# Designs tried in a protein design chat: VHH binders against RNA ligase 1 (RLIG1). Part 33

Target 1, 325 residues: RNA ligase 1 (RLIG1), of Homo sapiens (Human) (q8n999)
Amino acid sequence: MKRLGSVQRKMPCVFVTEVKEEPSSKREHQPFKVLATETVSHKALDADIYSAIPTEKVDGTCCYVTTYKDQPYLWARLDRKPNKQAEKRFKNFLHSKENPKEFFWNVEEDFKPAPECWIPAKETEQINGNPVPDENGHIPGWVPVEKNNKQYCWHSSVVNYEFEIALVLKHHPDDSGLLEISAVPLSDLLEQTLELIGTNINGNPYGLGSKKHPLHLLIPHGAFQIRNLPSLKHNDLVSWFEDCKEGKIEGIVWHCSDGCLIKVHRHHLGLCWPIPDTYMNSRPVIINMNLNKCDSAFDIKCLFNHFLKIDNQKFVRLKDIIFDV
Key: E = the ipSAE of ESMFold2; O = the ipSAE of OpenDDE; V2 = 0.75 times the mean of E and O plus 0.25 times the DockQ between their complexes.

## First folded at step 17 (VHH; framework vhh_8cml_1)

Design d04 (from z03 with D59E; at its last look DockQ between E and O 0.92; V2 from the best seeds 0.00; counts 0 for: pae E 7.3 > 2)
Fold by OpenDDE, look of step 17:
Structure d04 (fold): chain B 325 residues (1-325), chain A 123 residues (1-123)
Amino acid sequence: as target 1 above (325 residues)
Amino acid sequence: EVQLVESGGGLVQPGGSLRLSCAASGFTFDDYTMGWFRQAPGQEREFVALISWDSGDTEYSDSARGRFTISRDNAKNTVYLQMNSLKPEDTGVYFCAAKLHSEWYTPSKYDYWGQGTQVTVSS
């Protein structure tokens, strides 16, 4: 299977979007909503959206696997944001209905210094070798997830750098109707982006774990292809999200032939998210750690050890996975 | 000619069980998601259960979950609905429906329908 594109930058909506002065249901205290029109965007058309591969947009936090310190590492998303003064300046500029491309950034003055190990996202626009802010005034990037970092404790829970493995949720290779949780070599994930999901991540829309027993998993972007997407029409998509079993997802990401990624999510269409019955939780899950050599090597309290204890077990739903203390 | 013929309905007491069958003909059964819907008097037709065309995955309404089981036999072109622990509110006409290559909760999306079989749960 051809490797699908990575999520390095923000994805544009498949439809032309409009800002409505209505309170956002997605973000607290946001006085506006971004809603899709019925018009397909030129960007989507240029990217040959009709030939693109549709996949489930997974609601989590974006991660990246690339080499650090001569070994595969998990990286967490960390976008540089403008300081308060620069943000105000930029907002004022946006309200003036001028082209955002005409806004001049002084990255050194407008942004705090990047952390020492921060790297810009791939394909970030650069001037003289320096990354420049995107249309939202952010510089997308990554930071490495170190072991025992409290700030990234959920990220750290899904990787083991000693054994160079990560906990991944995918389709079973032999059964498309079956999900599989497995320990995957980090080397196999190199240069891929993944979505981290689980307890306390974006409200845990998939119901993984509990406060007492947190559970997290990585999902490679593009891992869940949509089999029967309707035509690219606003009303058809709305109906699909509302009434189709496979439509019980946050959104859609199209992987275009040129590498571009295009998205639409429920909020763009005025639909609610999260929802109680996600498509992800409608499929059985099998545990397949396949770590025969590592059984005694994990911390008793780590996720890897918990999954090893339930190795080869099958669950009706993902949210049914409960670890014994 | 496409045909869906339901059977197995009848009168049952609360707590009882029924097994509905739907025999399909006139189309490639293996390519269709099969669903069961029901309609009570004066009510709209509502989703009860479906079984996927490819994965065999099943889905149930909240009311049906834990009590009803949908299954299919592709060799016989038949879909079944085992209904246990029946309640008076389960009373209605039960319809078999077929949808090509997708799974929907909405009746209007289904391609073919049976004539229905009456299920009555009463003491």
Scores: ipSAE 0.102, ipTM 0.586, lowest interface PAE 1.8, mean pLDDT 91
Fold by ESMFold2, look of step 17:
Structure d04 (fold): chain B 325 residues (1-325), chain A 123 residues (1-123)
Amino acid sequence: as target 1 above (325 residues)
Amino acid sequence: EVQLVESGGGLVQPGGSLRLSCAASGFTFDDYTMGWFRQAPGQEREFVALISWDSGDTEYSDSARGRFTISRDNAKNTVYLQMNSLKPEDTGVYFCAAKLHSEWYTPSKYDYWGQGTQVTVSS
């Protein structure tokens, strides 16, 4: 099957959106919210949205697998943001209701220094060798997930660079109603983006693990295709999100044939997230680590060791996973 | 042409059990999610349980979970609802419903409906 698109840049909404001054159910410090109109956006139409593959938008943090120090590495999203003076210039420009694309950025002076190991996201527009900031003034990119970096300790928990493996959740290949957690070679994930979820990610909307025993997983973007999405009418999508089992998700990501990604979030439709009974937790899961070629001892506290002790076990729901400790 | 025929309802004391059956005809049963809904007097039809068309996965309302079990026999084109530990609030007409290729909690989304079977829980 054709490889689905990767998440290198911010995904535009399937609908034209409007800003309203009302309390946001998504953001604490934002006195307004962004709502979808009934109009399909030009970007979605240009990407032939009606032929695209709809997938579950997983609520986590974006990761990328690419080479670092001559081996496959997990990378975390880190966008470069303007310094305070440049941010003020940009906000004043937007206050005058000027076209954001006409704002002049001096990338060398307007942006905080990035870590030396930082790389820009692929397909970033360039002018005179400088990346073009997006409409929010950000330059998307990645940093490698290094062992012992406390900022990325949860990212580190799902990879093992000595064995070059990652802990991945996806459908069981023979049963689309069964989820499978496995150790996957990092080399098999090269140039793919994934979503990190779990106990310490985004308020743990999926109820995985506990503070005492954290549990984290990587999900390849596009891994959970939506089987029977209704038409792109606003009311049909609202009904689907509220009342369809498969609709108990944060949002939808459409994978277009040219690799473009288009999204919609529950909050764009005035719906709440998180919710107590997610679609991800409505399906059984089996553990299949298949590490016989990597039979070296793991640290007793690492996540790979915990999953090895429950290898070949099946659980009714992801949140029911209990380690043999 | 399409028919869903429920049976197995009746009068039972609190704590008792009933098994409902729904025989289906006129469509390709294996392609349909099957569901049970109930309607108490003066109330709207509400979701009780469903069993998926493609995986056999089940879902239950909060009031049914742990007490009711939905199952299907594709060879006989029949769906069942085993109801244990019945309570007076379970009283109502129980309807069998079918939906092509998706799982919905909302009655209005289902394609076909039976006429219902009465379940009464009283002492």
Scores: ipSAE 0.023, ipTM 0.624, lowest interface PAE 7.3, mean pLDDT 86
ESMFold2 (binder alone), look of step 17: mean pLDDT 88; pTM 0.882

Design d05 (from z03 with D57E; at its last look DockQ between E and O 0.87; V2 from the best seeds 0.00; counts 0 for: pae E 3.3 > 2)
Fold by OpenDDE, look of step 17:
Structure d05 (fold): chain B 325 residues (1-325), chain A 123 residues (1-123)
Amino acid sequence: as target 1 above (325 residues)
Amino acid sequence: EVQLVESGGGLVQPGGSLRLSCAASGFTFDDYTMGWFRQAPGQEREFVALISWDSGETDYSDSARGRFTISRDNAKNTVYLQMNSLKPEDTGVYFCAAKLHSEWYTPSKYDYWGQGTQVTVSS
């Protein structure tokens, strides 16, 4: 199977979007909503959206696997944002209905210095070797997830650098109706982006774990292909999200042949998210750690050890996975 | 000619059980998600259960979950609905429906329909 594109930059919406002066349901205190029109965007058309592979947009935090310190590492998303003064300046510019491309950034003055280990996202626009802000005034990038970093404790829970493995949720290779949780070599994930989901991540829409027993998993972007997507029409998509079992997802990401990624999510269409019964939780899950050599090497309290204890077990739903204390 | 023929309906007491069957013909049964819907008098037709065409995954309405079980036998071109712990509110005409290659909760999306079988739960 051809490797699907990685999520390095922000994805545009498949439809032309408009800003409506209505309170956002997605973000507290946001006085506006971004809604899709019925018009397919030129970007989507140029990318041959009709031939693209549709996949489930997973609601979590974006991660990246690439080499650091001569070994595969998990990286967390960290976008550089303008300081308050620059942000105000940029907002004023946007309100003036001028082309955002005409906004002049002074990255050194407008942004705080990047952390020492920060790297820009791939394909970020650069001037003279320096990354420049995107249309939203952000410089997308990554920071490595170190062991025992409190800031990235959920990220750290799904990787083991000693054994160079990560906890991943995918389809079972032999059964498309079955989900599989497995320990995957980090080397197999090199140069891929993944979505981290679980407890306390974006409200935990998939119901993984609990406050007392947090549970997190990585999902490779593009892992869940949509089999029967309707025509690319606004009303058809709305109906699909509302009434189709497979449509019980946050959104859609199209992987285009040129590598471009295009998206639509429920909020673009004026639909609610999260929802109580996600498609992800409608499928059985099997645990397949396959770590025979590592059984005694994990910390008793670590997530890997918990999964090892329930190795080869099958659950009706993902949210039914409960670890014994 | 496409046909869906429901059977197994009848009168049952509260707490009782029924097993509905739907025999399909005239189309490639294996390619269709099969669903059960019901319609009470004066009410709209509502989703009860579905079973996927490929994965065999099932889904149920909130009312049906835990009490009803949908299954299929592709060799017999038949879909079943085992209904346990029946309640008076389960009374209605139960319809079998078929949808090509997708799973939907709304009646309007289904391609073929049976004539229905009456289920009455009454003391």
Scores: ipSAE 0.426, ipTM 0.755, lowest interface PAE 1.0, mean pLDDT 92
Fold by ESMFold2, look of step 17:
Structure d05 (fold): chain B 325 residues (1-325), chain A 123 residues (1-123)
Amino acid sequence: as target 1 above (325 residues)
Amino acid sequence: EVQLVESGGGLVQPGGSLRLSCAASGFTFDDYTMGWFRQAPGQEREFVALISWDSGETDYSDSARGRFTISRDNAKNTVYLQMNSLKPEDTGVYFCAAKLHSEWYTPSKYDYWGQGTQVTVSS
């Protein structure tokens, strides 16, 4: 019932982290890892982590739905990065051994050009009307996914602007143990962030579709709440990720009452990701396109048409979906 | 007092079938994930199948998938394991287990255990 926070910026870890060298006498350049300690971070405590809503951290690429040219559009993440001169200035500042001085960004001069349609991520801190770069010198933002855009073709595959719909994966409204794939009006998604997953995203951790018949889906952030989270002790979380069915996920995102988002990732706990059988890809799913009462004449090769051919079918596992081709 | 009572074990030839039952009492059955575990002679107890407390979702070990089916009847406080295409390596003691509100593959995480029922698959 409650709409959860949007993912506009990087999320801090629930634990205090440290850089740790792996013990090995045989490696010339020892790797460094950022690992969680046993200590709950100050930011997590200030946000009242113990009262927050824990959700599955979905492994994909972040998307946003907002208006573009007077209609709802899907937007892809595009972060602005500093040019080479500004990057050198920033790196030299970070490695300075003298008394620290404040580093100053000139956003107009220091950053590579953004497309005219680019917008900054919401709630970005501002100084003199300019967005404040993050700790890596990047400015998070969005670009609209135009119809037939080759750079964002997989984003484009999950929307249809003529019918103003998006292809969404969520819980079935009447059965929380059943997933549902449906066409959802883009207007219902306004001002929400979603995760794009599928065949061509992040190495396909969920095992969806094939190169010949790619399958992509949008998942609203916070859609999959965790029912019984273990205590926030390091070893309790490790055992949960390894041996609890619900723990077969990339990580956890806590949605705090003030809108703050706090995370932990398997890698923070020294655990492997991706894993072969995830919680999400092993769950049963039904196709319910909700298009019987509208003009649904789609291109024969588009993803919406492929799902219409299997409308009302139920699959034992999400990863088992096969198109009738 | 909590009790889990298994039944339905026995001797069967390879390729045969058995149906195990586990009758539960002494707790609110609907709040518990039910699981089946087995222990072969000289081996550790291992996960076979589970069925979720709130959704009826199931999961299976790799060796059980496609051959075994777990189900539950909340009105009768009973969980079942239908075992088909049995193999000699399925031989062992089968235990019913219950876990409050979560689905675990590790035996040590389960709150309650039955006494076990022997399943023997041999020619």
Scores: ipSAE 0.378, ipTM 0.786, lowest interface PAE 3.3, mean pLDDT 86
ESMFold2 (binder alone), look of step 17: mean pLDDT 88; pTM 0.884

Design d06 (from z03 with H101Y E103D; at its last look DockQ between E and O 0.01; V2 from the best seeds 0.00; counts 0 for: pae O 14.3 > 2, off the site)
Fold by OpenDDE, look of step 17:
Structure d06 (fold): chain B 325 residues (1-325), chain A 123 residues (1-123)
Amino acid sequence: as target 1 above (325 residues)
Amino acid sequence: EVQLVESGGGLVQPGGSLRLSCAASGFTFDDYTMGWFRQAPGQEREFVALISWDSGDTDYSDSARGRFTISRDNAKNTVYLQMNSLKPEDTGVYFCAAKLYSDWYTPSKYDYWGQGTQVTVSS
């Protein structure tokens, strides 16, 4: 299968969006909503959206696997944001109906210094070798997830750098109707972006784990292709999200032939998220760790060890996975 | 229409005090960093003081530091400059300015300017 595009930058909406002065349900205290119009965006058209591969947008936190310290590493998303003064300046500029492309950024003054190990996202626009803010005023980037990092404890839980493996959720290779949780070599994930989901991540819309027994998994972006997507019409998509089992997802990401990624969220269409019965939880899940050689090497309390204990077990739903302590 | 109207200037003796006010209208005042500048005869306009939109940050020129205090009342769309221990060298026209920029010290970058108010310190 052709490797689908990585999520390095923020994805534009497939439709032209407008801002409505209504409180957002997505972000607390946001006084506006971004809603899709019925018009397909020029960006989407230019990217040949009609030939693109639609996939499930997974609601989590974006991760990246690339080499660090001569080994595959998991990286967490960390976007640089403008300081308060610069943010106000930018906001004012946007309200003046001026072209955002004409906004002048002084990155050195408008942004806090990047962390020591911070790297910019791929394809980030650069001027004289320096990353510049995107249309939202952010500089997308990554930071490496170190072992036992408290700040990224959920990220750390899904990787083992000693064995160079990660916990991944994807379709079973032989049965598209079956999900599989497996330990995957980090080397196989190099230069891919993934979504981290689980306990305490974006409200845990998929119901993984508990506070007492947190559970996290990585999902490669593009892992869940949509086979029967309706036409790219606003009303058709709304109906699909509401009426189809496969539509019980956060949104859609189109992987275009040129590498561009285009998205649509339930929120763009005025629909609610999260929802109680996600498509992800409507499929059985099998555990396939295939780590027989590593059984004695994991910390008893680590997520890998928990999964090893339930290796080869099949569950009706993802959220039914409970670790016996 | 954007307006910045300075007031409170006048003649004072050395060691005296003045309080300048700048009333703003025609723009979202609480989004803007406000500044005071001054220009002495034959001199370039120079930075005196600034206050951020949320009053979280203030800064002063070396000459003003310890003697001048900038403040703002967003409810009144007004910025103030309390000037104590005035010196003859403080004489000049004082201008109020508004800017949404992190570079607060460059006059040319300010978006809006008042007409100025004369401050004269003389015995």
Scores: ipSAE 0.000, ipTM 0.228, lowest interface PAE 14.3, mean pLDDT 88
Fold by ESMFold2, look of step 17:
Structure d06 (fold): chain B 325 residues (1-325), chain A 123 residues (1-123)
Amino acid sequence: as target 1 above (325 residues)
Amino acid sequence: EVQLVESGGGLVQPGGSLRLSCAASGFTFDDYTMGWFRQAPGQEREFVALISWDSGDTDYSDSARGRFTISRDNAKNTVYLQMNSLKPEDTGVYFCAAKLYSDWYTPSKYDYWGQGTQVTVSS
């Protein structure tokens, strides 16, 4: 399989979107809705969306693998946000009907200080050595996942820096219908973005693990290509999401030939997410840790040790994984 | 000429079992998801079970799950539905259907249909 695009920045929608407010009918907390129109966006057309590779949009938190202190490390997404004063100034500028392109940012004064190890997302524009904020006034970037940082304890659970490995979920190399969980060298993941999913991520939409035995996994972006997506028509996509087994996913990410990433989410089509049974959590999976030569001297409570105890086992559904603890 | 021919239907008492077969010809069987649908008198066709063209993964309607088992034999171009613990509510005409490369629950999305086999569950 060819290398697919990296998720370094926010992805635009495949359709032109509109904000629609539904009338109140005594329903509690009816939200504003951002809904897709039937019009394919100019960004999607410019990227040649009809030739793009569609993939499953995985519902988790974005991670990145790149060097830190000359070694491969997992990095967590951390976007720099404007301070409160600059945020108000930006929002007032937008409400005055002025073009966001004309807004002047002073990154040194307008943004909260980044953590010491923070780096900007790749391919971010630089002006006078400063990253250019995106259309929402944010500067996307990354921080390294340190083993002892409790803020990233679930991120750190899927990597082991002593053995330079990560827990990865993707298709089995010999059977595209079978999922495989394995320990993958971090060096094999260099410069890739991945989605962290599991028990303590985003309300656990895939139903993995439990509070007592949390289960977390990394999924390379683009790992799950959609084979036979219907046409880019609103009605066809709605039917596919609702009535096709492969459509039981959060959304679609198209990987365009120019490297652009374009998305659609079920919510944009007026559909619900999360749903009870997803395509991913219902698929069969095999555990293949394939840990040669390392003797596997892991801490008893670590996730790698738990997976080693069930090595070579196959489960009917990903959500059925139970550790032998 | 594409043909799907169901067999194995009949009259059975509640709690009994039946095994349906569907023999396929005229297309590359391995490339098709095979499904079973049923139609009770006066009702629309409803999804019962499917088995994917790839991997052989299966899915079932809520009423069929745990009682019915779909399987396929690609060497014989045949799909089966083993129906156990049958109930009067299972009465209807059972159709097999084929869909190229996709796992749909909606009858209108399937490309080819058999003529159906009658299943009647009554005392």
Scores: ipSAE 0.148, ipTM 0.664, lowest interface PAE 5.9, mean pLDDT 86
ESMFold2 (binder alone), look of step 17: mean pLDDT 84; pTM 0.844

## First folded at step 18 (VHH)

Design e01 (from u04 with S52Y; framework vhh_8cml_1; at its last look DockQ between E and O 0.08; V2 from the best seeds 0.00; counts 0 for: pae E 18.9 > 2, placed apart)
Fold by OpenDDE, look of step 18:
Structure e01 (fold): chain B 325 residues (1-325), chain A 123 residues (1-123)
Amino acid sequence: as target 1 above (325 residues)
Amino acid sequence: EVQLVESGGGLVQPGGSLRLSCAASGFTFDDYTMGWFRQAPGQEREFVALIYWSGGDTDYSDSARGRFTISRDNAKNTVYLQMNSLKPEDTGVYFCAAKLYSDWYTPSKYDYWGQGTQVTVSS
């Protein structure tokens, strides 16, 4: 099965978007909203959006699996941002009525040096081998998640580099209506992007774990294909998000044949997110670790060990998974 | 292949009762709102009852309310219509239909339809 596209860059909206001077419900203290018009963007049309594979946009933090230190590693998203002065300069440029033709970045002066192990995201524009900022003034990239890294402790919790495995949520291979949590070889995830979700990620919209017992999981991008998508009309999509069981999701990501990714978020359509009953929590979940040879090798406090204790158990909902201390 | 197969229709006297069943296959049944429609000879297809996917909330036409009860069994992928106190004007072909999202009362917008089952109320 052909792998679906990876999330390396910011995805454009399927519709032409407009900025409204209203407080954002997505970001606190943002004085504007980005709303979709009823017009499908040229970019989406050029990418043959109507033949694209629609998938659930999962609300988490983006991760990447690629080789580091001669082994598969999990990478966390880390975008380089301009310093305060450069940001101010850029903002002024964007708000300038004088229609300045071009904004020039000095990456060396406008940005802090990249961390030692930082790599740019794929398809990042480069000049003379140096990555340049995107339309938002950011340089997208990745940093490797080391074992016991405090900054990325939730990322670290879902990978084990000794056994080269990761905790992944996806559909059961034999039952599309059943979710499966399994330990997946990191090698199988190479060059894929995934979404990290869980207790301490983006307010935990899926209700995983608790503060006392955090639970996090990786979801490969494109893992949840939408079965019954409406026509690509603004009103139909709104109705779908509001009234359809499968529509109880953050948004949609279309995987186009040319590798382009196109998205629509609830917020683009003026709808709220998060919501109390997500589609992800409407399906049963089975635990399938398949780690019989590794049972004695995990730290008693690690997430892998907790899942091993409940191996082969089936839950009505993802949020019903509770670890016994 | 998507299939909706109605059963339980027949001839009954006024005041009698029937229980219609619709067996669904080929799609994720529990994701769909299920509805019953009917069509009398020479008339347009009209809404009778629906049961939402969200937990059994129901709605009825004015004619059906108080006499008909729609229910569903997700384990069996089946929707039912219990019809009590039947009247001659209830005569027609009853259709089962499935819909994912609004508009719930517009027949032309339902995603899947059965072939229908004949209900005849006559003395």
Scores: ipSAE 0.702, ipTM 0.886, lowest interface PAE 0.7, mean pLDDT 92
Fold by ESMFold2, look of step 18:
Structure e01 (fold): chain B 325 residues (1-325), chain A 123 residues (1-123)
Amino acid sequence: as target 1 above (325 residues)
Amino acid sequence: EVQLVESGGGLVQPGGSLRLSCAASGFTFDDYTMGWFRQAPGQEREFVALIYWSGGDTDYSDSARGRFTISRDNAKNTVYLQMNSLKPEDTGVYFCAAKLYSDWYTPSKYDYWGQGTQVTVSS
């Protein structure tokens, strides 16, 4: 079986989906719900979904580790979006009922300038050296997380470039029922995508830390393989999400043998998210930083220092972590 | 044949303690999540506690959390429920249940059940 896939591009749903209008909404601000039908999508069938490895879909923001200035670096997702004029032209094309036409993007004119350090996501289609926007008119890509960039301060909190480490949550290597938070060399994460979670990410669905003492963690994509997934039937998945402890997750990401990633989200099945007691935030965790105090001098306010002060401690639930002051 | 045999029930005063045991046979105990459920008079079975097949991951109902402790001994094929600070509301028949690898809160999802042991908390 091939390595678990990297999250470089938007993931299609395992089921065929339909758009539903919200009642009492204005047309210009009409909220749309995307709901899964009971039919497995052609993309999922073509990727051989029944042989894929199911993993927990973690609710955070996507990150990537690759080189920058000759060292391993954390990169934040930054998708380029069309300007207002180009977005209107694209939207009109999509809603046109007249003759079929190829929509043509002029990337230089249709998109705002990207930062110089921006790079496109891997395996992005290109025409004449220009990236091809995706189905929503976006160009996925990455920017390096520089220490003093306040836009990415929470990304910065989980890395230390002087020691080339990242703060990572995984299963304990000897006990799959126990989570482990550790400092991991950034070089061990090269070319992997990860999910950043925590107090200031996506409304803190895992209930980590507090405003006064924020807590953030990186989770490698695919780190939490699902052990007891039922059959790929709509009703069985709904029951599993609602009534199985392991199903207390945002969704599922299937890692297919061809490298394709296929997903389903609770919202696609008409289920609520976030929920207060998730599978992840309810599991026991140990802090195992593997850093010598003599060799690891950190700023007193940084997250690595806070975790060093509780090194080797176990908590009954991940959400119970409280820093000793 | 698969068997789950509960023991340790009885009559106890409020504030007392009991330890329930469930001896399992006829299946590979280490591969099963074990759960305790209870059924009060005139009510449906309700979840009390579970312990994952890994042996370290547990969960509890809101009424049991902080008072009850589930544990397992894989060498003896036995799961335990230590019940402390018992209340009259804890009265009922306590059932041991087993589910292969999965961890369900709903009784109908479990593969095997014991016959139950009566716990009565009264003065």
Scores: ipSAE 0.000, ipTM 0.213, lowest interface PAE 18.9, mean pLDDT 83
ESMFold2 (binder alone), look of step 18: mean pLDDT 83; pTM 0.838

